# Ledger of designs, part 15: VHH binders against q9p7q7r1507to1629

Target 1, 123 residues: q9p7q7r1507to1629
Amino acid sequence: SVLLAEDNIINIKVISRYLERIGVKFKVTMDGLQCVEEWKREKPNFYSLILMDLQMPVMDGYQACNEIRKYELENDYPKVPIVALSANALPHVVLSCKDSGFDSYLAKPITLQHLSLIISGIL
Below, E stands for the ipSAE of ESMFold2; O stands for the ipSAE of OpenDDE; V2 stands for 0.75 times the mean of E and O plus 0.25 times the DockQ between their complexes.

## First folded at step 9 (VHH)

Design d5r (framework vhh_7qbe_3; at its last look DockQ between E and O 0.31; V2 from the best seeds 0.00; counts 0 for: pae E 13.2 > 2, grease 29.8 > 24.2)
Fold by OpenDDE, look of step 9:
Parts: C-alpha cells; structure tokens; sequence
Structure d5r (fold): chain B 123 residues (1-123), chain A 120 residues (1-120)
C-alpha cells in the first residue's frame, strides 16, 4: 500500500488517478500530521511507500519525515521508503530532503512514468 | 544508448542573447540545463517537465533564461537573454533519471556541452 500526503486537491486527484492505473492500494492524508498518525496506526510494513509533499499545512513534509524516522528508530521499525514531492529540483532542496530522512525526490508535476518507476522498484 | 548533443554556443557581448539547443534520441523524461564556469562547480540552470508545461530556474538566471522543448523534434532549448559575464560557462543538457532500487533522483545522460563566452 502507498500512503500519499498532499494538501492540494488537484495534485491528489492526479496522483490518485495514476496510482489507480498502476493498480496499487493507497490512502490519502492532507497534511504531515495526518500522514504520521495514519502511518503509526497501521502495522509495520503495511505501507510500502510514502509519497509526501514538502509544503503542507499543520505539519510540513520535512517535519513529518523526521517524525517517522524517529518513531522507526524508537520502536525498531523497518524503514519505510519516503519520497519527497516538490515543485523544484534544485540541489539545495534535494539535500534538505536527504537531511530530513527522505529516500528520494520527485519534482512536480508528478508523471505516471516516474510514479510507475518508483512503485515498480518497491512493490 | 541515449545521446544528448548540445549546440548554439559561442561568443556574445554582455547584454546580448543566445539560444542553445539539445537534441536527444529519447525525450520522455524531464530535461534540464546545467553549466560549469571556469574554476567553478557544475550548477543547475533550468528544468522542464516532459510536457513542457512546467519550468523551473535557478535564481541567477530567472527572468533572463527560458527553457523550452519541442517533443516532436526531440529538441531542448535554452533561450538566454541579457547575458552577463558570469554566464560564461560550458552548458550541458541532461535527462532526469530515477534509480528504482536506491531511489536516487538526479540527472543522467549528459551531453558533451557547448561553450558560451560572454565578453564585457
């Protein structure tokens, strides 16, 4: 299953459509806090991938990623792959994602091709 | 297998304009321009998504450079206006890539580059 954290309705619709076409189960959360809480609610390895927007209300993607990584360490959970979704691909942004614990980075707009490649490598 | 070939570089005066081109055998991914000036590290210049509908620029070139693409011609472009001496560099085009196992994001299939020299 894939966990999507995205606050933009248009992006949610687009990414959801792609995930449906790919044929993977997924759940949508609207901010970083919801994402973390949803992820914690399920068993380890329930989610095989988290797609996380960097800019969200309540809690941004950077904070959410950090919380997940801390929780994993504190509870001896397996590391879930987390992919950052961002509007740009500047090196400093990518580095910031890495520092926050992200495994990868996808620049928007998200394409079916990129999403398929990521998912095929995980599932 | 993918080949990228840049062209259009040359000598221009400060304030002038130049248009670079990059031909690619495959054009299904996002594309980007990078540059490396004398004694400097390679730096990001601009990125364009596969459809051409979204672009992003480095702050240093924003408002002066325009990245575009013609998918029918498998060609990437960089229109450079209001050129400055600090724009002097070898310009490279590259294709966006994702490693599905390591989840590494970056650019690959770099061209050989085209030299742009801006004289003051």
Amino acid sequence: as target 1 above (123 residues)
Amino acid sequence: QLQLVESGGGLVQAGGSLRLSCTASGFSYAMGWFRQGPGKEREFVARIDPSGGYTYYADSVKGRFTISRDNAKNTLYLQMNSLKSEDTAVYYCARESIDTYSFEYGFDYWGKGTRVTVSS
Scores: ipSAE 0.022, ipTM 0.341, lowest interface PAE 4.9, mean pLDDT 90
Fold by ESMFold2, look of step 9:
Structure d5r (fold): chain B 123 residues (1-123), chain A 120 residues (1-120)
Amino acid sequence: as target 1 above (123 residues)
Amino acid sequence: QLQLVESGGGLVQAGGSLRLSCTASGFSYAMGWFRQGPGKEREFVARIDPSGGYTYYADSVKGRFTISRDNAKNTLYLQMNSLKSEDTAVYYCARESIDTYSFEYGFDYWGKGTRVTVSS
């Protein structure tokens, strides 16, 4: 299952349709806090991938990723793949994502082709 | 061996136009333009996907600059219109990382740059 954290309803619709076309199960949360709490609620490895927008209300993607990584370390959990959804691929944004514990990124606008590649583990 | 070569820079008056080119020996990746002004850090300008169908621009250049590519000629372009003095910089073309599971790359190969000077 894929966990999507995105606060923009139009982006949720687009990404959800892409995920449906790829054929994966997913759940949507609308801020970083909801994302962290939903991930904690399920058993380790229930979500095989988190797609997390960097800019969200309540708790942003950087904070949410950091919380997940801290929780994994404290509980000896395996590291879940977390992919940032970013407005751009600027070096400082990429470094900030790495420092927060993200595994990769997708630059907006998100395309079916890029999303498929991330999910398949191929580039 | 991947090779990126920029050209088309020069001196131009404010309000003028200039077109930059970048030739590459491997041209199947998303490509971008970056620039570095005097005493400033290198900053993002524009990105184009491998097919040429999706483009993305820094806010400072939206509506004035157009990125395009000719895959048959292995050439990336940046059309710069309505140039301002703050556009003065060395412009670099770059290849986007092929390792989407690592943030160590971002854009992982850079040309030597071509200088653009916009006079007032």
Scores: ipSAE 0.000, ipTM 0.152, lowest interface PAE 13.2, mean pLDDT 81
ESMFold2 (binder alone), look of step 9: mean pLDDT 81; pTM 0.824

## First folded at step 10 (VHH)

Design e1 (framework vhh_8ghr_2; at its last look DockQ between E and O 0.13; V2 from the best seeds 0.00; counts 0 for: pae E 13.4 > 2, unsure alone 64.7 < 65, grease 25.3 > 24.2, placed apart)
Fold by ESMFold2, look of step 10:
Structure e1 (fold): chain B 123 residues (1-123), chain A 124 residues (1-124)
Amino acid sequence: as target 1 above (123 residues)
Amino acid sequence: EVQLVESGGGLVQPGGSLRLSCAASGFTFSSSYAIGWVRRAPGKGEELVARIDPSGGYTRYADSVKGRFTISADISKNTAYLQMNSLRVEDTAVYYCARESIDTYDFEWGFDYWGQGTLVTVSS
């Protein structure tokens, strides 16, 4: 199952359509705090991938990623793949994602081919 | 071996145009890779100028060049291009072509291969 953290309704609709075409289960959360809480609510391997927008209200994607990585370390949980959704690929942004513990990133607009490749590589 | 070879740099006056080319070898443009143009001006770090997904034709630009620069790719020639219009003195830099892999099981996201660079000088 895929966990999507995205606050933009248009992006949610597009990405949801792609996930449906790929044929995977997913759940949508609309900020970083909801994403962390939903991930904690399920058993450790329930979500096989988190797609996390960097800019979200309440808790941004960098903070949410840090919280998940901290929780995994403190509880000896397996590391869940977390992919950043970014409006740009500026070197500073890319480095910040690496420092926060993201495994990869996707530049917006997200294509079906790129999303499918990432998901198939996890499955 | 993976190689990226830039060409098309040179000296141009402000307001002028240049077209940079990036010829790739050792891999074929596909949905597995993105191509970026990164520049390094004297005393500055690297700035991603433009990025393209060659298979889908999707593009992104730095705000500093938006509306002036256009990135494109020709999959059949395995070559990416940067059309640079309305050039300014502050565009002076070495311009590098770079490849990004999107393999999620390899934490080498971001640019994994870089060209040697081509110098663009904008001077009046």
Scores: ipSAE 0.000, ipTM 0.146, lowest interface PAE 13.4, mean pLDDT 81
Fold by OpenDDE, look of step 10:
Structure e1 (fold): chain B 123 residues (1-123), chain A 124 residues (1-124)
Amino acid sequence: as target 1 above (123 residues)
Amino acid sequence: EVQLVESGGGLVQPGGSLRLSCAASGFTFSSSYAIGWVRRAPGKGEELVARIDPSGGYTRYADSVKGRFTISADISKNTAYLQMNSLRVEDTAVYYCARESIDTYDFEWGFDYWGQGTLVTVSS
């Protein structure tokens, strides 16, 4: 299953359509805190991939990613792949994602091809 | 064609200063690339000295040069600079300007274009 963290309704619709086409089960959360809580609620390895927008209310993607990574270490959980979703691909932003513990980065607008490539490589 | 041309190297005494320039062509600094200064001392491997994202002005430095070196970029001139102050003998090396790109898939950084290098010799 894929966990999507995205606050923009249009982006949620687009990405959801792609995930449906790819044929993967997924759940949507609207901010980083909800994402972290949802991920924690399930057993390890329940989610095989997290797609996380960087800019969200309540808790942004950077914070959410950090919380997940900390929790994984504290509980000896397997590392879940986390892919950052962002409006640009500026080097410093990509590097910040890496430093925050993300595994990969997708620049918006998200395409089916890119998403399929990421999912096929991770799942 | 992408080209990087370094200049400004030379002989300087310890404690002295030099300013290196890297004139870039074939691409613009407004693009999603970083510019790095990489040096290679005799008998040693390559060391990334400084890095800048010209579009945002974000910089990083090797610990060995922090506080002494400053990397900058002039987008209007498509040129990057390395101001080297308080030079030490161990700073002696060939300094290369290089274009750096990051693979967003795996966050791997790589230099895809290099200048010819400019020699910096720090000696009393």
Scores: ipSAE 0.033, ipTM 0.447, lowest interface PAE 2.9, mean pLDDT 92
ESMFold2 (binder alone), look of step 10: mean pLDDT 79; pTM 0.799

Design e2 (framework vhh_8ghr_2; at its last fold request DockQ between E and O 0.32; V2 from the best seeds 0.00; counts 0 for: pae E 15.0 > 2, grease 29.3 > 24.2)
Fold by OpenDDE, fold request of step 13:
Structure e2 (fold): chain B 123 residues (1-123), chain A 124 residues (1-124)
Amino acid sequence: as target 1 above (123 residues)
Amino acid sequence: EVQLVESGGGLVQPGGSLRLSCAASGFTFSSSYAIGWVRRAPGKGEELVARIDPYSGYTRYADSVKGRFTISADISKNTAYLQMNSLRVEDTAVYYCARESIDTYSFEYGFDYWGQGTLVTVSS
């Protein structure tokens, strides 16, 4: 299953449509806190991939990623792949994502091809 | 073809200033690339002096040059600059301009193109 953290309704619709076409199960959360809570609620390895927008209300993607990585270490959980979603591909932003514990980065607008590539490599 | 051409190097007294230029061709300054100045002093390895994201203007500097050097970029001219003030003898080196690219998928990054270098000599 894929966990999507995205607060923009349009982006949610687009990404959801792609995930449906790819044929993967997924759940949507609207901010980083909801994402972390949802992920913690399920068993380890329940989610095979997290798609996380960087800019969200309540808790942003960087904070959410940090929380997940911290929880994984504290509980000896397997590391879940986390892909950052962002409106740009600025080098310093990409590097910040890497340093924050993200495994990959997708610049918006998200395409079916890019999403398929990520999922095929992970799932 | 991607090319980077440095200019502006030369001999300068300690405490003096120098401005290097890096003219880029074969690609456009965009959000996809960063530009760095890397120097190689005699008998020493490479040191990243300064780095800039030309599109956003984000910069970072080596501790050894903070407060003295300023990296900038002019997108309209596809050119990056390194303003070097308060130069020291230890700043003597060949200064290279380099393009940094990042694979967003794998997070692999590094300098993929380099200029020929320009010599900066700081001496009394």
Scores: ipSAE 0.463, ipTM 0.762, lowest interface PAE 1.0, mean pLDDT 94
Fold by ESMFold2, look of step 10:
Structure e2 (fold): chain B 123 residues (1-123), chain A 124 residues (1-124)
Amino acid sequence: as target 1 above (123 residues)
Amino acid sequence: EVQLVESGGGLVQPGGSLRLSCAASGFTFSSSYAIGWVRRAPGKGEELVARIDPYSGYTRYADSVKGRFTISADISKNTAYLQMNSLRVEDTAVYYCARESIDTYSFEYGFDYWGQGTLVTVSS
């Protein structure tokens, strides 16, 4: 299953339709804290991919990714693929994602083609 | 056509310093590209030594050179530099300047243009 963390209802609707077209199971959370808590609630490997928006209320995507990586290290869990959803591809954003532990990024607007490539390369 | 031209290599004794230059043409430094230095020692594969995003100034280094090498870029001269201090015999290699498009779907190394290389020899 795919875990989507996104606070924008329009983006949730678009990405959800893409995930349905691709044929994967997914769950939506609306902030970084919900994302971290939902990921922790399930057993390791239940989620095979996290799509994580960088800009979210309560806990942003950088913080959420860092918390997941810390939890994985502390518990000897396998590293879940985490893909950042970014409003732009500016170099400082890309480098900050890498420093926070993201595996890849997708620049908005997200297309079915780009999402399909990421999922087929991971799942 | 995109070109990268390295210079500044040579013979230096252990503990010495060299500064490598990479003059870029056919593109300008911008938010779209990172510049890396990659080295190849005889009989060994390539090693990414240092990488800089000229727009943001963020840098990364191989563990083997941290604290000794400094990568930098001068946007106005369209040139990247590698300052190599406290050189060791193990640093002997051909050093290549390379360009990477930052607009990629992966954080893996993906250099699209390479220079011809400059030889650095560290010998007593």
Scores: ipSAE 0.000, ipTM 0.151, lowest interface PAE 15.3, mean pLDDT 82
ESMFold2 (binder alone), look of step 10: mean pLDDT 81; pTM 0.818
OpenDDE, look of step 10: ipSAE 0.363; ipTM 0.689
ESMFold2, fold request of step 13: ipSAE 0.000, 0.000, 0.000; ipTM 0.158, 0.210, 0.202
ESMFold2 (binder alone), fold request of step 13: mean pLDDT 81, 81, 81; pTM 0.821, 0.823, 0.820
OpenDDE, fold request of step 13: ipSAE 0.022, 0.372; ipTM 0.367, 0.706

Design e3 (framework vhh_7z1x_3; at its last look DockQ between E and O 0.01; V2 from the best seeds 0.00; counts 0 for: pae E 18.8 > 2, placed apart)
Fold by ESMFold2, look of step 10:
Structure e3 (fold): chain B 123 residues (1-123), chain A 121 residues (1-121)
Amino acid sequence: as target 1 above (123 residues)
Amino acid sequence: QVQLVETGGGLVQPGGSLRLSCTASGFTFSSYAMNWVRQAPGKGLEWLSGISGSGGSTSYADSVKGRFTISRDNAKNTLYLQMNSLQPDDTAVYFCARGIDTYSFEYFDYWGQGTQVTVSS
């Protein structure tokens, strides 16, 4: 299953269409805190991928990723793949994602082809 | 059925110009933002420019600002990209893409097949 963290309803619809066409199961959360809590609620390895927007209310994507990585270290959990959804690939964004523990990033505009490649490369 | 068809690609010398067209059918063209995106050989997708449904708002990636001009003719259901001062690193397949609503330059629900642009001596 894929866990999507995205707060924009229109963007949720688009990414959900892509995930449906790829044929993967997914769940949507609307901020970083919901994402972290949903990931913790399930057993390790239940989610095989987290797609996490960087800009979200309550807890942003950088904070959420850091919380997940901290929890994994404290509990000896396997590292879940976390892919950032970002507005661009500027150096400061890439460095911030790396420092927060993201495995990769997916720069907008997001397409079915790019999303399919990311999912296939992990699975 | 929504259809987007790009034309106008080809081989051009460095420093040259080219104008791409994208003809739309199967939807109300003026209700959607339209975008140009390219993919160079072995690279990821790069958004270049977007234009709102009415044509009143435009945006450009820094990499093409000042060299490329997006426009649309809603009476002809056609999107354009004027490309000036072309260099070898502009070599790519160029796609037009429909934004998910009148203003979206971020997410696209329909794509054309692409047109090849090659810039070489």
Scores: ipSAE 0.006, ipTM 0.271, lowest interface PAE 10.2, mean pLDDT 85
Fold by OpenDDE, look of step 10:
Structure e3 (fold): chain B 123 residues (1-123), chain A 121 residues (1-121)
Amino acid sequence: as target 1 above (123 residues)
Amino acid sequence: QVQLVETGGGLVQPGGSLRLSCTASGFTFSSYAMNWVRQAPGKGLEWLSGISGSGGSTSYADSVKGRFTISRDNAKNTLYLQMNSLQPDDTAVYFCARGIDTYSFEYFDYWGQGTQVTVSS
């Protein structure tokens, strides 16, 4: 299962359609806090991948990723792959993602092909 | 099968203009939003502009707003990008990209081979 963190309705719609076409199960959360809470609610390895927008209300993707990584360490959880979604592909953003514990980075606009490639490499 | 073919790229001087075209086939053109995106050397994809299936709504990235104009001719299955006041940092491969529905601008499922645009004195 894939966990999607995205606050933009249009983006949710589009990514959801991509995931459906790929044939993976998924759940949508609207901000980083919801994402973390949902992830914590399930057992380890329930989610095989988290797609996380970097810019979200309440809690952004960086914070959410940090929280997840911290929780994994504290509870001896397996590391879940987390892919950052961002409109900017600037080097400093990529570095920030790495520092926050992201495994990969996808710059917008996101294509079905790119998403399929990421998912196929993880699932 | 879905096909998108971009044309119109080339070499222009700063301040110059180009008009890109994208010819679509293999799907009902008017049913899908269309987009222009570009990729500069060493950079990721950048969304530039989108237009709804009917052409009734358009959107632009701040980087090109006021300089680029997106349009479409559904009778000809063709998407256009009028690029004015071109700058060296507009140098990139330009792609037309199909949205997954009539209003999808930031995400797309198909794109063409691209056309090279080079802005240099």
Scores: ipSAE 0.019, ipTM 0.282, lowest interface PAE 7.4, mean pLDDT 90
ESMFold2 (binder alone), look of step 10: mean pLDDT 88; pTM 0.891
ESMFold2, look of step 12: ipSAE 0.000; ipTM 0.089
ESMFold2 (binder alone), look of step 12: mean pLDDT 88; pTM 0.892
OpenDDE, look of step 12: ipSAE 0.011; ipTM 0.258

Design e4 (framework vhh_7xy4_2; at its last look DockQ between E and O 0.08; V2 from the best seeds 0.00; counts 0 for: pae E 14.3 > 2, grease 26.7 > 24.2, placed apart)
Fold by OpenDDE, look of step 10:
Structure e4 (fold): chain B 123 residues (1-123), chain A 123 residues (1-123)
Amino acid sequence: as target 1 above (123 residues)
Amino acid sequence: QLQLVESGGGLVQPGGSLRLSCAASGFTFSSYYMAWVRQPHGKGLEYIARIDPSGGYTRYSDSVKGRFTISRDNAKNTLYLQMNSLKPEDTAMYYCARESIDTYSFEYGFDYKGQGTQVTVSS
């Protein structure tokens, strides 16, 4: 299953359509806090991938990723792949994602081809 | 027309200090991670220091940690390297470098370097 953290309704619709076409089950959360809480609620390895927007209300993607990584370490959980979703691909943003513990980065607008490539490599 | 122009190198005795500068132009300096790399004669490039766009985050190689300080002035589009307690082993060509990163693998390197400034530490 894939966990999508995205607050933009249009982006949710687009990405959801792509995920459906790819044939993966998924759940949507609307901010980083909801994403972390949903992930924690399930057993380890329940989610095989997290797609996380960087800019969300309440808790952004950087914070959410950090929380997940900390929880994994504290509870000896396997690492879940986390892919950052962002409006741009500036080097400083990509490096910040790396430093925050993300496994990959996708610049918006998200395409089916790019998403399929990432998912096929992770799942 | 991207340019990185290093200055401040020279001959110094062991235990001495130098301050290198790098004047950047042709790109949005404040948006990029920057680094100093050095190349001793007959050896490969060595990463020694990096700094995030804001200047709030720095990282150093073990070989220079505690002796060198990387900083930046985004208003002046300038990168600095304060080198204290210099050793003969610090003798090298020093380059100012703009970091780049692959968005999928998060492997990073440098897509641009200056012409370099020679630092020689000798009695």
Scores: ipSAE 0.091, ipTM 0.524, lowest interface PAE 2.1, mean pLDDT 92
Fold by ESMFold2, look of step 10:
Structure e4 (fold): chain B 123 residues (1-123), chain A 123 residues (1-123)
Amino acid sequence: as target 1 above (123 residues)
Amino acid sequence: QLQLVESGGGLVQPGGSLRLSCAASGFTFSSYYMAWVRQPHGKGLEYIARIDPSGGYTRYSDSVKGRFTISRDNAKNTLYLQMNSLKPEDTAMYYCARESIDTYSFEYGFDYKGQGTQVTVSS
């Protein structure tokens, strides 16, 4: 199952449509705190991928990722794949994502082809 | 060889307009998100606009929204930036950039950018 953290309603609709077409189960959260709480609420392996927007209200994507990674370390959990959704791919943004514990990034706007590739594990 | 060649820069008075062009070659232009980024003298790169492969989705930084328009002509492999109501703060080297679609590597982002065209806004 995929966990989507995105606060922009247009992006939520687009990405949700793509996930439906790919045929994966998913849940939407609208800020970083909701994302962390939902991830903690389920079993460690319930979500196989988190798609997380970097800029969100309440708790941003960098903070949310840090919280998840800290929780995993403290509880000896396996790392869940977390992919950053970024408005741009400038070097400082990419470095900040890596430093925060993200596994990869995807520049907005998101396309079905790119999303399909990361979900299928094709590199 | 992959090339991005910017043109159309120059000296212009405040309130004026310029249209930048970027000629692309060596790749399938119509398959890629494209962007304009700028670098004011002595500062880092700033993202200003992006456009999807079809030209139907555009996004702008807050600093240029409402004044700049990104567009593309896929038949001519050319990216454009229409710059209106120019301000001295818009003075920078402007670069055409191809967005990376490699979501499994943080080793590069806008790794395909041209050498730039200078825009100077001064009385």
Scores: ipSAE 0.000, ipTM 0.136, lowest interface PAE 14.3, mean pLDDT 82
ESMFold2 (binder alone), look of step 10: mean pLDDT 85; pTM 0.867

Design e5 (framework vhh_7z1x_3; at its last look DockQ between E and O 0.03; V2 from the best seeds 0.00; counts 0 for: pae E 14.3 > 2, grease 28.9 > 24.2, SAP .701 > .668, placed apart)
Fold by ESMFold2, look of step 10:
Structure e5 (fold): chain B 123 residues (1-123), chain A 122 residues (1-122)
Amino acid sequence: as target 1 above (123 residues)
Amino acid sequence: QVQLVETGGGLVQPGGSLRLSCTASGFTFSSYAMNWVRQAPGKGLEWLSGISGSGGYTSYADSVKGRFTISRDNAKNTLYLQMNSLQPDDTAVYFCARESIDTYSFEYFDYWGQGTQVTVSS
């Protein structure tokens, strides 16, 4: 199952359509705190991938990713793949994602091809 | 040695058109999705459009949808961007970029051209 953290309704609709076309199950959360709490609520490995927008209300994607990585370390959990959704692909933004514990990134607007490749690399 | 070379930039009036080309060498061109990205003066990089290795799937940023058309000619190892209805806000350096095949890579675009300048002014 894929966990999507995105607060923009248009992006949710686009990404959801892509996920449906790829044939994967997914759940949507609308901020970083909801994402962290939903991921914690389920068993380890229930979510095979987290797609996480970097800019969200309440808790941003950098904070959310960091919280998940801390929780995994503290509880000896397997590392879930987390992919950042970024407004741009600036090198500094990419480096910040790596430092926060993200595994990869997708620049917005997200394409079906890019999303398919990311998911195929995990599955 | 992978190389990407953009051509076709220049000065155009508002409402005008340009066609950019990106010639590729040093890799199997048809095996890679290709993209156009631009950087306006004083701004960050903006993704514009992408095309699958075969050319069967294309995608566009909302800012250029309906005005720009991405295409490729795999026999000539060339990526194209047809730009219509250009406005001053389209002034930027335009780059072609190759998508990385590496899973979990922060180098999503692993090779870039040097860029070609497009200037749209009265």
Scores: ipSAE 0.000, ipTM 0.162, lowest interface PAE 14.3, mean pLDDT 83
Fold by OpenDDE, look of step 10:
Structure e5 (fold): chain B 123 residues (1-123), chain A 122 residues (1-122)
Amino acid sequence: as target 1 above (123 residues)
Amino acid sequence: QVQLVETGGGLVQPGGSLRLSCTASGFTFSSYAMNWVRQAPGKGLEWLSGISGSGGYTSYADSVKGRFTISRDNAKNTLYLQMNSLQPDDTAVYFCARESIDTYSFEYFDYWGQGTQVTVSS
């Protein structure tokens, strides 16, 4: 199951369509805090992948990723793959994602092909 | 017209090294992120590595991390893939692919080379 953290309705619709086509189950959260809370609510390994938008209200993707990583360490949880979603593929953004604990990065508008490649390598 | 031409493929023994090149033409090379993708016999496409237009960012699949190194020379319009510690399961056709900048396209890679065969066998 995939957990999507995205606040943009259009992006949610697009990514959801892609995930449906790929054939994976997923849940959508609208900000980083909701994402973290949803992830914590489920048992470890319930979510096989988190797609995390970097820019969200309440709690951004960087913070959310950091919180998840912290929680994993504190509770001896296995690491869930977290993929950052960003409109920009600037080096400093990618570095920030790495520093925050992201496993991968998807730039630009998300495409089915790219998402499929990422998911196929993780799931 | 956009063209990508891979070279450097061949037969190599396990543990050997190979350096692939991809020469680009027909577009501003430095403006595009480039990637290496391979397809093994009977398998689907596998993303291996990507590099930003400037070369400031690189990424790798877990399957090749630590063994493969992507780089580029924008002055020469050339993308490289240094492959070390090659294994038999690295046998595949290797493609260089350009990332699309079209936000409305469903295609993540908009141009591909014809590919170069890499065979790892004793």
Scores: ipSAE 0.012, ipTM 0.258, lowest interface PAE 9.1, mean pLDDT 90
ESMFold2 (binder alone), look of step 10: mean pLDDT 91; pTM 0.918

